VH-VL binders against p78833. Designs and how they scored, part 25

Target 1, 198 residues: p78833
Amino acid sequence: MSFPASTHVYIAKIIGKKGEGDKILDLLSKVNEHVLKSEPFTKTYYFARDAKNPDYIFGLELYDSKEVLENSHKTSNPFLAFANYLTSTHAPLAEPLQLLNFKVVDGHLDKDNLGPDAKDYVLYTEYTGDSATLKQQLTVNPKADTSLIIHSLDDPSLYAVVTRYSKSGIEPGPAEISGATSVSQQVIYSGVGFLNRP
Key: E = the ipSAE of ESMFold2; O = the ipSAE of OpenDDE; V2 = 0.75 times the mean of E and O plus 0.25 times the DockQ between their complexes.

## First folded at step 22 (VH-VL; framework fv_patritumab)

Design W3 (at its last look DockQ between E and O 0.04; V2 from the best seeds 0.00; counts 0 for: pae E 10.0 > 2, placed apart)
Fold by ESMFold2, look of step 22:
Structure W3 (fold): chain C 198 residues (1-198), chain A 119 residues (1-119), chain B 113 residues (1-113)
Amino acid sequence: as target 1 above (198 residues)
Amino acid sequence: QVQLQQWGAGLLKPSETLSLTCAVYGGSFSGYYWSWIRQPPGKGLEWIGEIYHRGKTNYNPSLESRVTISVETSKNQFSLKLSSVTAADTAVYYCARGSPIWADYFDYWGRGTLVTVSS
Amino acid sequence: DIEMTQSPDSLAVSLGERATINCRSSQSVLYSSNNKNYLAWYQQNPGQPPKLLIYWASTRESGVPDRFSGSGSGTDFTLTISSLQAEDVAVYYCQQYYDWPLTFGQGTKVEIK
């Protein structure tokens, strides 16, 4: 379950206006269909709704490299249809699309290959602080079904963690790390996408 | 320096409820899992369960039906209740800090409280 | 449950000599993706709580003397005291933190011969 060094992680934050979440996910489902058929280089393509606002869409995407993301995924017809909708004069977004670039530090995506489920407890946490401290203190939890630690390619002070538990009653909250600030978001699998290719 | 101080009743009759409290000094209560661990006389250590400072718990399945661990975050305290005790529950009870975050090895321990259940 | 078994149950070693304690888990405590063994060692003196010595199987806790070292991987682990001192007379425990419930070995008592 090692990740190749070239693995590129995208965190997508798609902040839809009220009522837009379903359409955004419908377009992403068409992109996912293309990914499954034509993009063996896309290893994870997972979309969820914010637990508090169903029109806020969270994406976790892993690609073999940044090159295939930019030159192959982003040039596909279903992706262009999705991107065109987001930038259309309809203006479906409440905030500009956020696409965050990370590399993998450590972890695993679907420990028992069970696939994502809407009943999973999923937490995404961003940590900002001293890079050496964060690298030391952030560690993989083998009890989690997903435990992924990622480090920003654009901001050396920024780390993020994705955790997922399928077991009822195991819902660790976000950790507070001395000298770091954190922001957490609980998300719920949308039915669109995958963690490991089926 | 982090210190754990624990207290509670040391002598119980069968069927009573064991109740212990642990207070955390000299360090952060937030961001850690806090555990209860017991040691019967002359025996090894048994993990009872843990609690996150926000209240999420994980219990040893062998004790789960009788155990409640809770937090009083405003006081930096967490507590153990073990219902329906028998002589088999006689042990020294320790509170401990899990470290690092989400890894459950224990770097700080309370001094222990001997709880004796009369037979 | 992951069962932890230690050997020997009791060990008598001359002052200044090497003490070796073994710990075996019923299943692997190595998480292969990060290559970390979720195993710790503790020292317990009479009338005192356990004291952390080693975590991640081989990492010494701050303030622990250099004579203590941990080794092993997967299911088989060793705590070594390279030159036994009088203050090292204690019971030693291994502990896994790979999966719930957390479990400890039964202990190894180390004595001066």
Scores: ipSAE 0.007, ipTM 0.555, lowest interface PAE 10.0, mean pLDDT 89
Fold by OpenDDE, look of step 22:
Structure W3 (fold): chain C 198 residues (1-198), chain A 119 residues (1-119), chain B 113 residues (1-113)
Amino acid sequence: as target 1 above (198 residues)
Amino acid sequence: QVQLQQWGAGLLKPSETLSLTCAVYGGSFSGYYWSWIRQPPGKGLEWIGEIYHRGKTNYNPSLESRVTISVETSKNQFSLKLSSVTAADTAVYYCARGSPIWADYFDYWGRGTLVTVSS
Amino acid sequence: DIEMTQSPDSLAVSLGERATINCRSSQSVLYSSNNKNYLAWYQQNPGQPPKLLIYWASTRESGVPDRFSGSGSGTDFTLTISSLQAEDVAVYYCQQYYDWPLTFGQGTKVEIK
């Protein structure tokens, strides 16, 4: 499976204050409805909760280009409503919003087209280290339903891997890369979004 | 530089099916809507329809029942089929790139293909 | 459908003089969320496809001479050629891309007086 070079990966880390997770996801759900209906350029729009913090929302988004993200997706009314809420006087965030830009190195998403599920084991791992080393050692896992390797456009030393085992009960740890540090986050599908177009 | 090359039969009889293909060179096929636009001799421009590289289509309601636009991503090509043609379908047909989504203005065009429908 | 109406249908202008073409949409093509007008202008020479001149109502496409300018907002738009050149003799079209179906004006033929 290959991705066009123009594919833009957007990772959103939204840490809400206590109890804000539901509201955030409700707004994202509205955005998702719009995406499904009107944004064919959005390949993936997947949101999950941190396994330990229900108010920590993780987003995996894939767009055909950065341009459509900036000039189309971010201009939609549902998205603006979402963005306005995050920056409102209500101040729903516990930590600053993190929006990370990536490109696809290799991988696949939902290879069996099963769709996302809350019972999935999904692991997001960030690797920091020598770019050449990480590029060489990070490999796609063909046994995983989703195995996506991405490289940061913001930090050349940063790679990330998204691994999903669908409804399998398998919970493997992340691969360790010599000479690199890694931080992993287990996330649980929130019910909002998709990995591939249905 | 992006180039669009188009080809297909230019002479048809009534009731036949028009078939044109457009190939994209020198640029990304992904991230854009690809349109067919026609122009009858001495007249203005009519948008026929468009297709995204993933297959989503939008058609002009005036032609929707007769139009099929398809894509072959592996070849960076998209095609137009117009069934049950009549003399009214005589026109120069252009393929064009819509740039970008939600901004469907056409920055690159094919050279056009004259299709004449006559008995 | 959004109907696009140009005026005039034809225009004769002396070399070096200003040419003004108007385009009206049956409904606003201004998108409130981004404050952009989804309006483009094209130039078409005989036997050639249309050439993009202006998009977002006022942004010139790369390579387009600065004598071409687009203005307007909402439903009323104008293409201006500040000083008509011989090579500017053509048919000009406005086009909205605010909503499907995409629609063009009927065209304005610009000639030298």
Scores: ipSAE 0.024, ipTM 0.615, lowest interface PAE 6.4, mean pLDDT 93
ESMFold2 (binder alone), look of step 22: mean pLDDT 93; pTM 0.954

Design W4 (at its last fold request DockQ between E and O 0.69; V2 from the best seeds 0.00; counts 0 for: pae O 4.7 > 2)
Fold by OpenDDE, look of step 22:
Structure W4 (fold): chain C 198 residues (1-198), chain A 119 residues (1-119), chain B 113 residues (1-113)
Amino acid sequence: as target 1 above (198 residues)
Amino acid sequence: QVQLQQWGAGLLKPSETLSLTCAVYGGSFSGYYWSWIRQPPGKGLEWIGEIYHRGSKNYNPSLESRVTISVETSKNQFSLKLSSVTAADTAVYYCARGSPIWGDYFDYWGRGTLVTVSS
Amino acid sequence: DIEMTQSPDSLAVSLGERATINCRSSQSVLYSSNNKNYLAWYQQNPGQPPKLLIYWASTRESGVPDRFSGSGSGTDFTLTISSLQAEDVAVYYCQQYYDWPLTFGQGTKVEIK
């Protein structure tokens, strides 16, 4: 396994009101600068836009532990500024913020260290079903530059898979498992964040 | 039990377009990758391409310029078109179901369709 | 492309004896993260489509007799028939699904000596 057991995966679903996407990403960009400079414990800090909704921001974050997320990352000034904006009287969100906690089941991120790109095809798929079945059946796609299987810490019936093909025309479909339901979202790298540390 | 039934013209002239269809019975069409694989007489197997029930597809680069795989989910069917055929395209063509994970090993197969290209 | 090479091309084995087929990939089909080999074995009888025997290099497909086993890792794999039966006369193929395009070995014909 490529990930320590303590690795914490954070999925952020931020649905802004019309036109709010850019502001959200600008703030996240500032956070990212801080992460790069001051948060070596942040392995991944990747943000993308929903392919259909530019104001829907998707975030994939990996930390060495949940502790550093809660006690270090979330206490940074740039993060606080971002959080304050989301909860401000401006009310930039169209839907409530979704922050999901996961652990790594299996997979790899940016295996060739190419870095994220807007030309990447990136698919996020959530699976809901029998935990044992999903754990057993879900497997990594070695053909993908990123293939990450994660299990929810909030809902034992929830798994997710992140698939990325770097700068390719490959449009993968999500595999489906009998007895489980799946919901997929295609996202486009926003220019904010990284998949792996250089 | 899952069954794949395939059909199409078995005799073609050079430069014509091969057209085959595969129908899936007795199982879910959704959630799997569906492939076409061919086998020239007395030879080995060559993977042509695959398609997901939602339309995502991957082709063998050796055939990509001539291959079109399509899906009709409402009928639980997927099809193969191979343009500009030559004698080299003479083979038994199989449709097959991929794994439920990534669709790249094949647990169910059609019976095959012999396609002969002859002038 | 990942080239799959089987050996031997043909094999004659007496009934009840062990048959061993080797398959080599031009590059590793082992994924380091999950330690799985993206390798399958098929049996093909004349006039029939291939039948899946083994996947993940060593997992038997449902209904496959115990006398069939797959082993190996990385680039070298083996299909073993512990005790050859008459119905095992066929051509056997290995296949990698580690990377596109999916590729098969050239096949090994197993016959009764």
Scores: ipSAE 0.466, ipTM 0.826, lowest interface PAE 1.2, mean pLDDT 94
Fold by ESMFold2, fold request of step 24:
Structure W4 (fold): chain C 198 residues (1-198), chain A 119 residues (1-119), chain B 113 residues (1-113)
Amino acid sequence: as target 1 above (198 residues)
Amino acid sequence: QVQLQQWGAGLLKPSETLSLTCAVYGGSFSGYYWSWIRQPPGKGLEWIGEIYHRGSKNYNPSLESRVTISVETSKNQFSLKLSSVTAADTAVYYCARGSPIWGDYFDYWGRGTLVTVSS
Amino acid sequence: DIEMTQSPDSLAVSLGERATINCRSSQSVLYSSNNKNYLAWYQQNPGQPPKLLIYWASTRESGVPDRFSGSGSGTDFTLTISSLQAEDVAVYYCQQYYDWPLTFGQGTKVEIK
């Protein structure tokens, strides 16, 4: 699998207050319905819960370009309804919504087109360090059902890796890198979204 | 330069548990996958499994039901246990350092320990 | 499992001549999007552990003499020793790291004619 150079990646970090995860995901399910029906330019729209806190929502989103993300996806009625809830006086978030911008370096999203499942082992790892070193050392793992390497458009020192296995008992994540800091989090597919368009 | 020293009992009876330890010197233990690989006399190499310094592990399915790999990070050591041995488990056993990130190929090896399973 | 088959099982080569060792995988070990082949070669001298020679099919490990080179892609790979030296008498193994479990070829013994 190859990604066009214009591919724009969002990592969404949606830090809900206690008890808010279900409502956030309900609204995202409505956005996902619109994405499937009306947004052929949205190639991945995947939402998961943090494994330790079910009210923290993780999103992985791939768009054909930044332009369609900004001018089409973020202006859709279901997205606006979701965004309006998040910024409402109800104040459902413990932290402001974070939408982190990345480009694809290398990898694949669903190599056997099996679709995401709640039983998948999914690890999101951020690396901060020397960009040339990270680019050289971060390699794709063909054994994983997802192995995606992305580079921040906002912070040149930041890379991230998404690793997913559908087989039970397999948990190899990417190793720490000397001279870089890394943070990993396990996430669990929420039932909302897709990795490859069906 | 990185050195791997390995030790353990070299002669076992059938049904016993093979137990080997590998200690890492002259380099970082943290940030690497560590593997065990075996070689029956006069034959090729078989990957047994790996462990990350934080404890994440993955085993060859052919051996998974009998294999335990463990780390002792404070000692820069990792170990192999193989239960219920038979003559088919007679081999030279090597510990090895995995390549960056995924531990997929091996740049440093221990000298090997011959383990013989006798009747 | 991806089976790795080497040929020949053994070969005898005169000092200074070219030795060629073939490795075939039962499935492709090429990751097409980055064109990397997930394949390594090792040398095992008598009584010694294996020593890494080549990774990514053609990248020489540091300290490995220029006479060793790797080539090939997909399912067919070659290790070439351009001018055999006495110290190159060893068994050579290929290894794939594309899929679980990691697997090695059965080995090719190189000897002096």
Scores: ipSAE 0.727, ipTM 0.889, lowest interface PAE 1.3, mean pLDDT 92
ESMFold2, look of step 22: ipSAE 0.548; ipTM 0.845
ESMFold2 (binder alone), look of step 22: mean pLDDT 92; pTM 0.952
ESMFold2, fold request of step 24: ipSAE 0.674, 0.654; ipTM 0.874, 0.873
ESMFold2 (binder alone), fold request of step 24: mean pLDDT 92, 92, 92; pTM 0.950, 0.952, 0.951
OpenDDE, fold request of step 24: ipSAE 0.024, 0.027, 0.023; ipTM 0.646, 0.645, 0.619

## First folded at step 23 (VH-VL; framework fv_patritumab)

Design X1 (at its last look DockQ between E and O 0.06; V2 from the best seeds 0.00; counts 0 for: pae O 13.5 > 2, placed apart)
Fold by ESMFold2, look of step 23:
Structure X1 (fold): chain C 198 residues (1-198), chain A 119 residues (1-119), chain B 113 residues (1-113)
Amino acid sequence: as target 1 above (198 residues)
Amino acid sequence: QVQLQQWGAGLLKPSETLSLTCAVYGGSFSGYYWSWIRQPPGKGLEWIGEIYHRGSTNYNPSLESRVTISVETSKNQFSLKLSSVTAADTAVYYCARGSPIWGDYFDYWGRGTLVTVSS
Amino acid sequence: DIEMTQSPDSLAVSLGERATINCRSSQSVLYSSNNKNYLAWYQQNPGQPPKLLIYWASTRESGVPDRFSGSGSGTDFTLTISSLQAEDVAVYYCQQYYDWPLTFGQGTKVEIK
């Protein structure tokens, strides 16, 4: 259940203006169709809505390497159509697009290969603090269907955890860590994307 | 040093509701999972359930229909209610602090409360 | 549920001698990518709550004497007391935290022979 060392993780935070979430997801659905058909190097391509604001889109993307992300995924026609919409004079975003680059520290994406479901409880938590402390204290939760620990490539003080439970009624999040700050975001699978390739 | 103090009624009749409270001293209440564990006389330990200080709970499926764990963060307290008790619920009940992050093992324990359910 | 089975149920050991307690889980509690076993050991003196001794199968809790050590992986685990002291007379429990519900072994009573 190890990830290859070259695995590149993207966290996308796409903060759409009121009413824009559906269009953003429609374009991402077309990118996902291309990913499934033509991008065996894209291992995860998962999009969800913020639980409190459906126009805020969360993305979890795993690529075999940063090189295939930059030179193959980002050059595809469906991706370019999506990117052109986001930067158009329509101005569909309430805040600038955030694309966060991470490497995998440890974990698993879909331990029983159940696939994502809108009924899943999904929590994304960012921790900021001493890197050595966070690396030592963040552990995988084998009880979760997703338990992924990632470390920022741009900010050594930033770690994140993705936790998903497919069983109804289970909503545990990771606890706080002394000496670190944390921010959590609950998200709901949008119907666009996958955790493991079909 | 973290200390857990627990209290509640120790003698119950069948069908009553067990109610215990645990207060946390000498350490942070926030940022931890808190558990209840019970031990029938002369027997082993059974995990009842846990609560995060923000209120999220997980219960042992064997007890889930009868268990409620609650938190009062402003008082650094959490509580256990177990409804419809029978003699089988006679045990020493412990509160405990869960390990960092996921609350999976227990580094601090209350002294225990013997709860006896009369026949 | 992951069942935890300890052996023996009771054990008599002379002062200063080695005590060995075994714990088996019905399913593996090893997460292979980090090589961590989700397994803890507790000591319970008469009339007292359990006390954490070991976590991650082999990591000793702060303040626990060096004579206590944990070993094993997957489904088979051992708690060793290298030189039994009078204060080590207690019941010992293993506990898995790989899956819900969290479960404990039935206990092993250690006595002076």
Scores: ipSAE 0.519, ipTM 0.847, lowest interface PAE 2.8, mean pLDDT 91
Fold by OpenDDE, look of step 23:
Structure X1 (fold): chain C 198 residues (1-198), chain A 119 residues (1-119), chain B 113 residues (1-113)
Amino acid sequence: as target 1 above (198 residues)
Amino acid sequence: QVQLQQWGAGLLKPSETLSLTCAVYGGSFSGYYWSWIRQPPGKGLEWIGEIYHRGSTNYNPSLESRVTISVETSKNQFSLKLSSVTAADTAVYYCARGSPIWGDYFDYWGRGTLVTVSS
Amino acid sequence: DIEMTQSPDSLAVSLGERATINCRSSQSVLYSSNNKNYLAWYQQNPGQPPKLLIYWASTRESGVPDRFSGSGSGTDFTLTISSLQAEDVAVYYCQQYYDWPLTFGQGTKVEIK
């Protein structure tokens, strides 16, 4: 399955204070309700928790275009409320919110929507290195339910691979590429959000 | 220096399918977005669509129902098919290379292929 | 679609004089995340494909003479030829690549007065 070149990928890294992960997810759930109802051009709005730290929230967002993100999602009242809260002095964050911009290079999404009882694992791996090498060497995993290769719009030397496996079949790690540095994060679906619209 | 060479039939009848191919020389095919752009005689430019070397595509909505862009990476080539042509499709068709990262502006162009649709 | 409108449609300038071409987008092409304007300028000679002059609104493509410069932000952009040369007679196009579909201005014909 190919993606339109216009697809914009948003990676959110939300590090909550100790014990605040559930609160963050509750807030995201409210935003997600709005996305489902009012943002038809948001293709993916998926949140997972770090496998080791439940207060570390990982977000994968796919939009049909940059315009959708900038002029629709980011202008929505639920998002603005959420963003304002997270930037306030009362924010339940241990670190500032990190938002990364990417473009889809290659990949596919699974066919089915995720329910609250879904058991999946997602491996998010960032690659830093020579762009030409990474462009050539990174490949999608055909065994994964979801596998995305994305290229950073903020740093041309940065790529990432998102790989989701459901129930079983988790591979031990990301591909190693000579000359490239990689950092992986294993995350578990939080029950909040969707990879595909219901 | 990167060079784009394009070829295909330049004369079509209405309802036929336009077919053009663009080959890339002197540079990497991988890692770029490749576009087709057309220009009716004496008029401006219209973007048709683009494809990444791995197959991701995006089409102009005005032509999407009739357009197919494909890639053959092993040959450093990509192609355009436009079905059900009419006189309105008469134009010079250009293949072009997108930017290395975003593929949104065009730094290298083919010489263009005039396609005339006439009964 | 983002509509691109150039002005004027045609421009006659004396050799050595400044030529100014304006381009307006129906929507902002400034991306807030990276503060870049997704705007390019092209030069097209008769019987030839367009040639890239400027991208990111103000970055000059390699090999493009210094007399060409791009400026502007948001919705209003300008291509300036500081000293018009004979070889600069051509049609110039602006193009946005902020959103799909990619769109071009209608073109501005630059001639020698």
Scores: ipSAE 0.000, ipTM 0.537, lowest interface PAE 13.5, mean pLDDT 89
ESMFold2 (binder alone), look of step 23: mean pLDDT 93; pTM 0.954

Design X2 (at its last look DockQ between E and O 0.07; V2 from the best seeds 0.00; counts 0 for: pae O 13.9 > 2, placed apart)
Fold by ESMFold2, look of step 23:
Structure X2 (fold): chain C 198 residues (1-198), chain A 119 residues (1-119), chain B 113 residues (1-113)
Amino acid sequence: as target 1 above (198 residues)
Amino acid sequence: QVQLQQWGAGLLKPSETLSLTCAVYGGSFSGYYWSWIRQPPGKGLEWIGEIYHRGSKNYNPSLESRVTISVETSKNQFSLKLSSVTAADTAVYYCARGSPIWGDYFDYWGRGTLVTVSS
Amino acid sequence: DIEMTQSPDSLAVSLGERATINCRSSQSVLYSSQNKNYLAWYQQNPGQPPKLLIYWASTRESGVPDRFSGSGSGTDFTLTISSLQAEDVAVYYCQQYYDWPLTFGQGTKVEIK
């Protein structure tokens, strides 16, 4: 499973106020319906809750290119409705929406085509450090159902790794790297979205 | 230079629980996967399982029902328990440090502990 | 499980001569997008723990003499000792780390002829 060089990765961090997680996911489910019917260029559209705070929503999105993300996905009516809710006077977010742009370095998204499940163990790890060192040290874990290495388009020192196992009780995140700082976030599949198009 | 020192009871009777401890010196304990590997006399190597310092574990399915690997990060130690032993569990038991990032291959090994289970 | 099979089971080689050990996996251990083979080699001298020689199929561990080299890809791998020394008398193991459980070959004993 290689990725075309133009593949654009979006990491969405949607920090909802207390009680907002369900509504945010309900709106995302409507966007997902549109993605499935109308966006063959959207290869991954996966949403999860932070394991410690269910109102914090994590998104992993893969598009054929940055162009289709900006000019087609983000201009769709269901996306605009979702975006309008997030910026409404209701003010459902505790922090501004974070949409992080990445390119794929290496990896695979759903090794055995199992699909996402709420029982999956999913870890998102960000590394900040020397780019050459991180590129050399970060390797794919073929044992994981998801093992994706991505490099920020906005911050050359930032890499991230998405790791997913269908087996409960595994904590399989990549180890710390000497000379780099890392932050990890465990997330739980929300029931909204997909890893490979069904 | 990293050093792994291991200890535990070397003579057991059937049905007892094997218990071994490995302490890590001269290097970082945090940020690595740690493994137990065994070698029956005159035979090859069998991976038993691994643990990460925050408690993530993975065991060889052939032993999973009887194995517990634990970590005590404050002491830079990890341990192996193997319940309900039989003569087939007689082996030299090694602790080892897993390679960077995923713990895939083993760059430092303990000296080994021979555990004999009476027949 | 990925089964690792070594050949020969034992090998007798004259000092200074070439020793060749083969390892075959029951399925590919190549992650093709990165072109990396998830395979390592170990040396075990009598009465000692295994020592890492090679990882990623062909990368020598620090401090390992240049006479040791690894090659191969996919399912077929070779460890070569270009000029056997007395201290190289040992059992050699290959190990895959592509999938769980991690598995080792049965070993190849290298002796002086």
Scores: ipSAE 0.612, ipTM 0.855, lowest interface PAE 1.9, mean pLDDT 91
Fold by OpenDDE, look of step 23:
Structure X2 (fold): chain C 198 residues (1-198), chain A 119 residues (1-119), chain B 113 residues (1-113)
Amino acid sequence: as target 1 above (198 residues)
Amino acid sequence: QVQLQQWGAGLLKPSETLSLTCAVYGGSFSGYYWSWIRQPPGKGLEWIGEIYHRGSKNYNPSLESRVTISVETSKNQFSLKLSSVTAADTAVYYCARGSPIWGDYFDYWGRGTLVTVSS
Amino acid sequence: DIEMTQSPDSLAVSLGERATINCRSSQSVLYSSQNKNYLAWYQQNPGQPPKLLIYWASTRESGVPDRFSGSGSGTDFTLTISSLQAEDVAVYYCQQYYDWPLTFGQGTKVEIK
């Protein structure tokens, strides 16, 4: 399946206070309900927890366009409530919310829907380096159920790869690219959200 | 003008593996998805799968367990393997060009290769 | 899977007359944010591969005669041949590329009455 040229990728990094991860996920679950019901042009709204820190929430969001994100999702009452809470003095965050903008370079999404009890391992790897080199050398992992190569709209030197593996298909690490720096984060599906709409 | 040329064995026995190759001429191999599509005699079209020049691929779930599509960018070629063939796999097989950006509609096609599975 | 259903299965039209082929998808193939329908039409002659006629539901492929036009949105689409010519005798297919797997209609055979 082809990605429309206008496809917008939104990466959310939410670092909760100790023990607050479940609260954050509960809030996101409410937002997700709205997304499922009222945002048909949100292709992916997927949240996972860091494998080492359950209070670190990772979000992968795909929209038909940035306009859908800005004028639909971000204008929704559930999102606004969530955003207002996260920016309040009562926010359960250890660090400010980080939102990153990307475009799709290459990849595919898993065709299967994940249940809340599904064991799901995702590797998120950020690559920093020469854009021409990274553009040329980053490739889709054929063993991944989901393999997405994305390019930052905020930093031209930043690429990222999102790979989802089956239980027995997890890779030990990201591809090494000469001259590039890579930082990987292994995350586990939180039970909140979807890679593909159910 | 873009041309797709395809070749492979046209006669197979049951349980054998179908193997076809498609070569692209007159245009860029990069930046497109390349698909295999088949058509049983007198019937409609069935999409088998696609592959991007960088190797990302998608298969029809109905055939996924038996299908392997590969790419050789250095030769501007991509190939199809279909294992454990039966009479139901008898069809004309086409390679075709799609696009990751412009959509998976097919603007260029190979001439087709008839593959007959018979004991 | 998105099922594509064409109607009719066969159509006989007199030379110079209008031919209309319908295609229905089981799900919408419209990306409203882009205002694009992921729908294509093909013409296939005997012994030949399909030939692209229309993409994005209504955009005519280069070299395709003006008598061919595509219309519709969402789940209902139409291919129209405004004035049927002898060379237009063929089987026509619609195809969605909105979601995997890519799927085709069953085809419509157009003949001269």
Scores: ipSAE 0.000, ipTM 0.535, lowest interface PAE 13.9, mean pLDDT 89
ESMFold2 (binder alone), look of step 23: mean pLDDT 92; pTM 0.952

